# Ledger of designs, part 50: VHH binders against h2kzm9r124to488

Target 1, 365 residues: h2kzm9r124to488
Amino acid sequence: RFTIDTSRAKSNQYVVSLCSKKIGIIEYPDGRSDKQPCDVYWHNVVLSDMNKIVTSPQSRVNKFPGMTELAKKISLTHSISSMQKLFPDEYAFYPNSWFLPAHLADFHAFYRKAQALGKTEMWFIVKPDEGAQGTGIYLINSPNQIRNVDQRQLVQEYVADPLLMNDKLKFDFRVYGVIKSINPLSIYVAREGMARFCTEKYEKPDSSNFKNLYAHLTNYSLNKANEAYVHSNTLQDQTRGSKRLLSTVFHQLESRGVKTKRLWHDIKLILVKTTLAMLPEIMLHYEHHFYDSTGPQCFQIMGFDVMIREDGTPILLEVNAAPSLTADHIVPHPGRTLLEGGQRVRSIVDEVIKIPLVRDTLLLV
Short names: E, the ipSAE of ESMFold2; O, the ipSAE of OpenDDE; V2, 0.75 times the mean of E and O plus 0.25 times the DockQ between their complexes.

## First folded at step 14 (VHH; framework vhh_6fv0_2)

Design u3 (at its last look DockQ between E and O 0.77; V2 from the best seeds 0.80)
Fold by ESMFold2, look of step 14:
Structure u3 (fold): chain B 365 residues (1-365), chain A 124 residues (1-124)
Amino acid sequence: as target 1 above (365 residues)
Amino acid sequence: QVQLQESGGGLVQPGGSLRLSCAASGFTFSSYDMYWVRQAPEKGLEWVSWIDSSGGETYYKDSVEGRFTVSRDNAKNTLYLQMNSLKPEDAAQYYCARVRYTGGFEVIYPYDYRGQGTQVTVSS
């Protein structure tokens, strides 16, 4: 019989156990006491000792070695920027980016060239390396506004023209991709995903308000970063936007004249091109991690965060190596904040997305 | 057995036209959205166009929009690509491919092409 080890699935274990039971997989939630390998190992995060845990070449594990680091903003941007140099039109879906201090002169040159061409209203987001998991990000409209220019940090063009629904809330799509294998490369996309809405109306940056946007941007970035740990904290839950099905929002966009089939195609291309940009590093980390033996067959569910411009074109915001597969959330008690504790509530949107995602991933492998 | 057979390629001068065909068998053609894709020497596959299962909606790669027209005849199980105003950069082996699903997933890499393709050459 087909077997799965879920002893390291943590908060994701509920959904994986449910799906395993439904399709007849024998689950070992505490690990296998007879030391025989399982067919599948389901980990909540990329484990540094994976090569000591998953030793059989016939086994599959739901993480690639090193993927957590490779999907982080700096490494991801490095990979995509390398492809942008070779194929600028093919990789236009990712904002221009500069790694400081090394690219400081390049950033100044870009800014001066754009000013000489008469371009105004240029905004950039700055992510300092010393800010853990997206904390401390801020907006600028000139290179002279960068704090601590000698410190490692990433500067990226800010998308100031997002497509908004009638309620003027900014949103992004969480699209789930599955890298089934890397040799040969095989990529799937879930046809259902999530749309995540901000809780405040969008304000376009201008010279008078951009400093007031720091808290909003930090809260939004922290919410995305915390999904990688499959847990939330009370502060991050206060900044989450509303969740809706991707399919529901696509229907709403179509009724407003958006060409949603072309949009979906462009999103699929983003997933493929991003994975291709990352692939050399994915292969190197795999070979390094399993250098002495034939390793397991890795696969991975990845979260791709995509924003839509007001002209209908998609852009890649982030990649999440360990998107949450939980189907509940914590809300505050009546009249209290999440800092004072909360209660668990089912999320029907998460169930509709994540149960089929995990079930069909298990069937795929 | 699923079969896709491309035909209609050839040698044309720049600015010329060709009409490609893709004959489908071994599956319910009218249930599938379809791609045209192409491969130039030493390059990967590049999508060219898409058409939905009914033929009511189409979209194209920007570089061919306005020059190429995809169509289908579901009664004949055939997909077509009318290529006008051909340029040297359009020279490639052309394939048709199915848009494939498995469970709640769409397969997005690699493309599901099955035929030998048909060669398009553009020379003076």
Scores: ipSAE 0.759, ipTM 0.878, lowest interface PAE 0.4, mean pLDDT 83
Fold by OpenDDE, look of step 14:
Structure u3 (fold): chain B 365 residues (1-365), chain A 124 residues (1-124)
Amino acid sequence: as target 1 above (365 residues)
Amino acid sequence: QVQLQESGGGLVQPGGSLRLSCAASGFTFSSYDMYWVRQAPEKGLEWVSWIDSSGGETYYKDSVEGRFTVSRDNAKNTLYLQMNSLKPEDAAQYYCARVRYTGGFEVIYPYDYRGQGTQVTVSS
């Protein structure tokens, strides 16, 4: 029987364990005491000793060495920017970006040029490189508004023309991809994903509303704190929830006349092109990590955050090397804020997406 | 078994034209979107054109837009690519491809359901 080591799965353990049981994989939640290799090792994060733990070249591990760092905002930007220089039209799906402090002058130059051309209403989003889940993110409309120019951070053009539904809430898609292998490169996309909605109605950024992150950022971790967040308890209810199935939203878009086939095609291309841009670094990290042995085969579930412009074109916002695989929400206690604690509640949307995702991934490898 | 067989490639001068064909078998052709992809020497596979199952929607790589035309005859289980105004950079092995589904996934790279390809050479 197929075996899986989940001793380092941590937050992923529940879903991985559940899926393993469903498909008949023997799980070792504490590792194998007999020191025999498992067929699969599932890690929540890549640790420096992974090469010591996963010693058999016949084994598989669900993380590429260095992917966490590579998927960070600045590293990702470097990878994509390199490709943009070679293929500007093909990589137009990534907003113009500057990493600070190195590109501060370039950013100023860009801004000046834009101003000279009469583009006076440009907005930018500043993202800390180490920031997660929307922490430390803010909008600016001038380089002079950067809070700390010496801090490692990413500045990107803000997408100010998002496609909106009738509810006027800004939303993006979390699309899940699996890099099955890098030699040869093999990429899969999950047909089901997530749509994340803001909790406040979108308005174009201006001096009065640019601080309202509930209107401008789609991150669940941020919006869940808003009282206006809509938790869905059923698949029927999720059609109006703050989290929706990708398929549901696609259906809604189709009803509005959006060319959803084209959209999906474009999204798939984004996944492929993004992965290709990252591939040289992935390979380098792999070789470096397993320099003294034949390494295992690595695979990885990736999250791609994609926003749709008003004209129907998708734009890549972020890549996540460790997308959350939890299938529950924390709901605040009655009369209390989320900060005061809450109860873990089942998320039907997350379950529908993530359980099959993990299951099918395990079946794939 | 899914089978795709490309034909129609050859040597042409810049500005010339070729028409590629792809014969499909082993699946319900009319139920699937079809792709043309190409691989040039020392380059990876790249998407060239897409046509939906009905033929009502067509899409193209930017570099070939206006020059290439994809079409299909579902009754004949055949996919076509009319290539006009060919450029040296269009030289490649051209493949007809179909998306593969496995579980809840689509295989998006590489295009593993493809034929042996047909060679297009553009040279003066």
Scores: ipSAE 0.865, ipTM 0.933, lowest interface PAE 0.4, mean pLDDT 94
ESMFold2 (binder alone), look of step 14: mean pLDDT 79; pTM 0.802

Design u4 (at its last look DockQ between E and O 0.87; V2 from the best seeds 0.74)
Fold by OpenDDE, look of step 14:
Structure u4 (fold): chain B 365 residues (1-365), chain A 124 residues (1-124)
Amino acid sequence: as target 1 above (365 residues)
Amino acid sequence: QVQLQESGGGLVQPGGSLRLSCAASGFTFSSYDMYWVRQAPEKGLEWVSWIDSSGGETYYKDSVEGRFTVSRDNAKNTLYLQMNSLKPEDAAQYYCARVTETKGFEVIYPYDYRGQGTQVTVSS
């Protein structure tokens, strides 16, 4: 039987343990006391000593060294920008981006040029590089509105023309990909993913509404704090929830005449192209981390946040090297805010997505 | 065993035309979407065209849109690529490809099933 070490799985332990049991993998939640290697090591994060823990080249580990850093906003932008220079049309799925402070002048130049061309209603989104889950994000319509120009942060063109459904809520897709290997490169996409909806109706950003992040940011971590967040208890209810299955939303889009096959194809291409853009750095980090030995085989579940424009074209918003694999959420206590605490409640949408994702990933490797 | 065999490549002048064919065997051809992909020297494998299983939907790389036409004959288990107005940048080894499906996943890179390919050269 296959063995899995989950001693470093941390927040992922529950789902990984559950899936391991389902498929008959022997789990070592505390590691193996006999010092024998496991077939698979599941880590929540990559630590500097991973090469000391995973010593067998026949073993597999669910993280690529350096991927966490590489998937950060600025690093990702560097990787994609390099490809955009070579293949501008093929990499148009990533918004124009500037990382501060290094590209501040370039951003100003871009803005001036745009204004000169009569593009006076451009908006930009500022994202701290170290920020997660929407923290510290804000919109601007002029470079002089950047709060701290010396801070490491990413500025991107804001996608102001999202595809909206009848509910007028902005939404994006969390698409899950698995990098099975890098030599040779092998990439899989999960058939099921997540749609995340804002909790307030979308309006084009202006001076009156640009601070309303509930209308402009799709992040679950942000929107869950809004009273308007809709938790789904059943698969039937999720069709109108703040979290929906990707397949559900695709079906809804198809009913509206959207070419969903083309859309999915384009999304798959984004995953491939993005991974290709990152590949040189992934390889470099791998070689560096395992410089003194034959390294194990690495694989990794990745999250790709993709927004659909009104014209049906997908745009890459973010890449997550460690997408949440938890299948529950916290619901505020009656009469209280989420900040005051809450009860952990089963998320049917997350379960339907993440349990099969992890299970099938384990079967894949 | 899944088999794909490409043919129809050759040397053409810029502006010329070629018609590629792909003979499929070893699987139910009509049940699968099919792809044309190409690899130019010192470049990676790139997607060129997609046709759904029924042939009702076709998609193209932007650079070939309007010049290339993908079609299929399910009765003959054959995939076609009509290439018109060929450009030097179209020169590559062209492959017919089918993706594999695993439980819960689609393979998106690389294409698991490809033929030996057919060489397209565009030169004056």
Scores: ipSAE 0.717, ipTM 0.869, lowest interface PAE 0.5, mean pLDDT 93
Fold by ESMFold2, look of step 14:
Structure u4 (fold): chain B 365 residues (1-365), chain A 124 residues (1-124)
Amino acid sequence: as target 1 above (365 residues)
Amino acid sequence: QVQLQESGGGLVQPGGSLRLSCAASGFTFSSYDMYWVRQAPEKGLEWVSWIDSSGGETYYKDSVEGRFTVSRDNAKNTLYLQMNSLKPEDAAQYYCARVTETKGFEVIYPYDYRGQGTQVTVSS
């Protein structure tokens, strides 16, 4: 009765098919041959030809036009930075950012004001626009260290005070939000998510370790830049040692005195405020894409990566427009590193998170 | 049938106080965390405060912290907001809202309010 087209779900198809079967949705994994529309279209990524694939206004598609670009670091940072200028306290959850050369003077002013307030150890990431994918990023601790100040580049605060568990490992949360609709705006958050722990102990930056951090950040940036093309199989995921349930880590934080109900509330606000910051562009891209006809009702599962400061406050690190919904990960071949290749195995943590996420999203729509 | 009815609004001078009430019926009030939210003219709904189902934990928007106190009486199915040191920017229609969950999701936008709200006006 209720139908779903999963012909463009690719690696996510297994989980979507499983959920469709469980709740009684009729699946068309190769698309419909009778040219009738499905009720839902499940795409693994935002497709540029979405308006040719999903033509019925009664249909729903799990992606908004343009969202891949809107969620990428540059566009996301632009959207949030605009809100930070208007509402600095409301949007303090995102690192301060400057687009050079246009905001060079603003960056100098920020730095001098922070020094006047007694902040003596500040670090910034500089991301040149003209480098190869992920190459050329570097750390600075003063504005006068910026290379080629007249070139397009992004400067962003480096968040150097993460909350660490007893093992000194840095971690972040992957929180899943669902934008059910944009007119009217309707947003849900999944109660369960993922905590990702680094395999290496955290070292705070200082003048003595500057060079080592350059090399590490370059490799890290390359891993991040590949996220859109290789989801759960990225090099970044290959180097992250532990995936744990968000709920498990929340209980551990609570036992250490963290106010976890407040933390969860603050994370929910981050999802809402981030979506609100992006909303004008989401609406413009939708209207542009479906200019000549009433388009489908778009919805989308979004991944929000959130770090916790040592004082317990959450920081938004990035947004993923097409988070992986697969339930397997790559493990290194015996005697080899993840960088030398690997093999796929089931991930129980991913299954516990992603099967209910997809099932419940299908029930929402 | 879930019902929420707000009351206690009115006109006050800057620096004055009001106490809002929210009467709940049609659901097990003591099982739900609750919000107070507000809406000024030509604006969207804005979160004001949160209280957990037991009343043991509370959180406030920064602009009202120290001035507003949320509380609940689960025996009377009633939520309260004590507003002190009121400012002109606090003038709004105030609603109580339930923290609503659907299977594995929480609804985070829009807020789940059901009542007419109660008007708070702050004038000289």
Scores: ipSAE 0.687, ipTM 0.846, lowest interface PAE 0.6, mean pLDDT 82
ESMFold2 (binder alone), look of step 14: mean pLDDT 78; pTM 0.793

Design u5 (at its last read DockQ between E and O 0.87; V2 from the best seeds 0.81)
Fold by ESMFold2, look of step 17:
Structure u5 (fold): chain B 365 residues (1-365), chain A 124 residues (1-124)
Amino acid sequence: as target 1 above (365 residues)
Amino acid sequence: QVQLQESGGGLVQPGGSLRLSCAASGFTFSSYDMYWVRQAPEKGLEWVSWIDSSGEETYYKDSVEGRFTVSRDNAKNTLYLQMNSLKPEDAAQYYCARVTETGGFEVIYPYDYRGQGTQVTVSS
């Protein structure tokens, strides 16, 4: 009997339970009482004590130890920058990045070299170490505009030329990858994903507006973290909502002359190359966590956030180690606020994406 | 049983040309997009080119764009790679690989190659 422990699935448990039932997996939603291990453990996040919860080497768990930290912007950027040093053309899909103060001289050198080549419209986003999520970030167009140059902070090229739809809204793709195993390395991509649209029309930075864009960037970061702000109610409404199917947007791009098969191929390369860049740290954290025993086989659904430049070039923005696998969202009860409790409402776009994603992941393992 | 057999490799001088072939059997070749991939010493497999199932669309790694041409003959179940203006950096074992799907997923690593490959050596 193939078995799954979903007691740590939290908000994702509904989708995992539904998929388990559909394919005949025996589920233990409260954990197993007979002391035998399950074949699969489904956690909603990377648990720091995973090595004490999943102990059988015959089991699989849907998280790699340490992956939350490895996928964060700082660690991700370190991993990719190391590959960019060795293979600059192969890893051009990630914006150039500098860790200040250590790389301040390198950043100045990059800027001066680009000026010598005639590049006059360069923008950079600065992410100070001191702020809460999204707070304290700002745009610059010269290294001399960096605040507090002696403090730890990340400077990254700002993608100021995103491909826009007719409504001038900026969007990115959420592409789901599955790392099935790391020894041997095995990676899959889901052919369906999500396109997420901003709520405000895009405005390119220039000398007259970049202060105003600071507030806009803060709102964009918050909107991106809260993808439930505007929902499509039906598949017919995909062209108007904040969340749309990747396949729908690809079809729209193709009708406007974008070579979408090339774009998809380039996105697949981004997933592979990003995973390869992270792999040494993934392996180190696994070995450290399971130093004294053979641990379980880990697999993981990862979210890759990719935006497209006007010229059709995909750019990796972020990696999410624990993308939401929920197919609903919470709205307030009539006449009340969300703080007073809420009601779960079905999201058809999320269902179309996430139910097959989870089902087919369970079939892989 | 899926079979892929590469041929056409050899020793050439820098600037020379080679034409690689990949004979496919055991599957419906015309239904699959295909890769050419290569493995140089101390490197893993890297893709070189991609061609869709109909042969109408092709894409290349930047370093070979304009020098290499991928094509297919679906009636003969054969994939080709015309390699012109060869450089020492192109020296590698070359494989053809199938683009493989399972359920709602596409396999993106490792590449689905089955043959022994064919060696391309540039004399330097």
Scores: ipSAE 0.753, ipTM 0.878, lowest interface PAE 0.4, mean pLDDT 83
Fold by OpenDDE, look of step 17:
Structure u5 (fold): chain B 365 residues (1-365), chain A 124 residues (1-124)
Amino acid sequence: as target 1 above (365 residues)
Amino acid sequence: QVQLQESGGGLVQPGGSLRLSCAASGFTFSSYDMYWVRQAPEKGLEWVSWIDSSGEETYYKDSVEGRFTVSRDNAKNTLYLQMNSLKPEDAAQYYCARVTETGGFEVIYPYDYRGQGTQVTVSS
């Protein structure tokens, strides 16, 4: 029987344990006392001592060394930009980006050129490199509006033409991929994913609404705080929820005449091209981390945030090297705000997505 | 067992044409979307064209759009790729590939269900 060490799974331990039990894997939640290697090691984060813990080359670990840093906004942009220089048409799915402070002059030059061409309605999104869950993000329509030019941060063109459904809420997809191996490269995509909806109706950014992040940012961590957030308790209810199944939204889009097969194809290509862009650095980090030993095989669940333009073309917004695998959410108490506390409740959408994702990943490796 | 066999490759001059064929067996051909992919020397495997199971939807890599045409005959379990106005950069080993599913996943790289391929060479 296969064995799994979940002693460092932390927040992932519940779902991994549940799935292990379902598929008959022997779990060691506290590690093996007999010092024998496990077949799989599940880590929530990569620590510097991973090479000391996972010593058997026959073992597998669910994290690539350095992936967390590589998936960060600036690092990701570096990887993709390198490919854009070589293949501009193929990598058009990633918006023009500048990392500050290094590219500040370039950003100003871009803006001036755009203004000269009459493109006066351009907006940009500023993202702190270390920021997570929408923290510190804001919109600008001029380089002079950057709050701190000396801070490490990413500036991107804001996608102002999102595809909207009848509810006029901006949304994106969290698509899950699994990098099974890097030598040779092997990538899988989960058929089921998540759609995240804003809680306020979308309007094109202007001086009056650019601060309304509930209309412009799709992040769950942000929108869950809004009273307009719609929690779903059943699969039937999720069709109108702030979180929906990817398959549900695809069905809704298809009913509106969207070419969903093409869309899905384009999304898959984004996953592949993005991974290929990252691959040289992934390999480098792996070699450095296991330089003194034969390293284990690594695999990793990745999250890709993709928004769809009005014309049906997908755009990559963000890559997450450690997407949340929790299947619950906090619901505010009646008559209270989320800040005042809430009750932890099951998220049917998260359960339907994440439990099979982890289960099937374990079966894959 | 899933089997795919490509044919129709060869040597052509720039501007020339080739028609590739792929014979499929071991699965219900009409139930699956099909791909053409190619691999040039010292390059990775790349997607070229996609056709849905019904043949109603076709998609192409931007660099081949307008020059290549994918089609299928479900009654004959055969996939085709008409390649016109060939360029030196089109030279590669061409493969037909079927979508592969494992559990709740689709394999998106590499394309595991593919044939031995057929060689396309474009030279003056």
Scores: ipSAE 0.853, ipTM 0.931, lowest interface PAE 0.4, mean pLDDT 93
ESMFold2, look of step 14: ipSAE 0.712; ipTM 0.846
ESMFold2 (binder alone), look of step 14: mean pLDDT 79; pTM 0.795
OpenDDE, look of step 14: ipSAE 0.816; ipTM 0.913
ESMFold2 (binder alone), look of step 17: mean pLDDT 79; pTM 0.797
ESMFold2, fold request of step 18: ipSAE 0.753, 0.742, 0.732; ipTM 0.883, 0.871, 0.866
ESMFold2 (binder alone), fold request of step 18: mean pLDDT 79, 79, 78; pTM 0.801, 0.793, 0.789
OpenDDE, fold request of step 18: ipSAE 0.835, 0.838, 0.829; ipTM 0.922, 0.922, 0.917
ESMFold2, last read: ipSAE 0.737, 0.729, 0.727; ipTM 0.871, 0.869, 0.861
ESMFold2 (binder alone), last read: mean pLDDT 78, 78, 78; pTM 0.798, 0.793, 0.792
OpenDDE, last read: ipSAE 0.829, 0.821, 0.837; ipTM 0.919, 0.916, 0.923

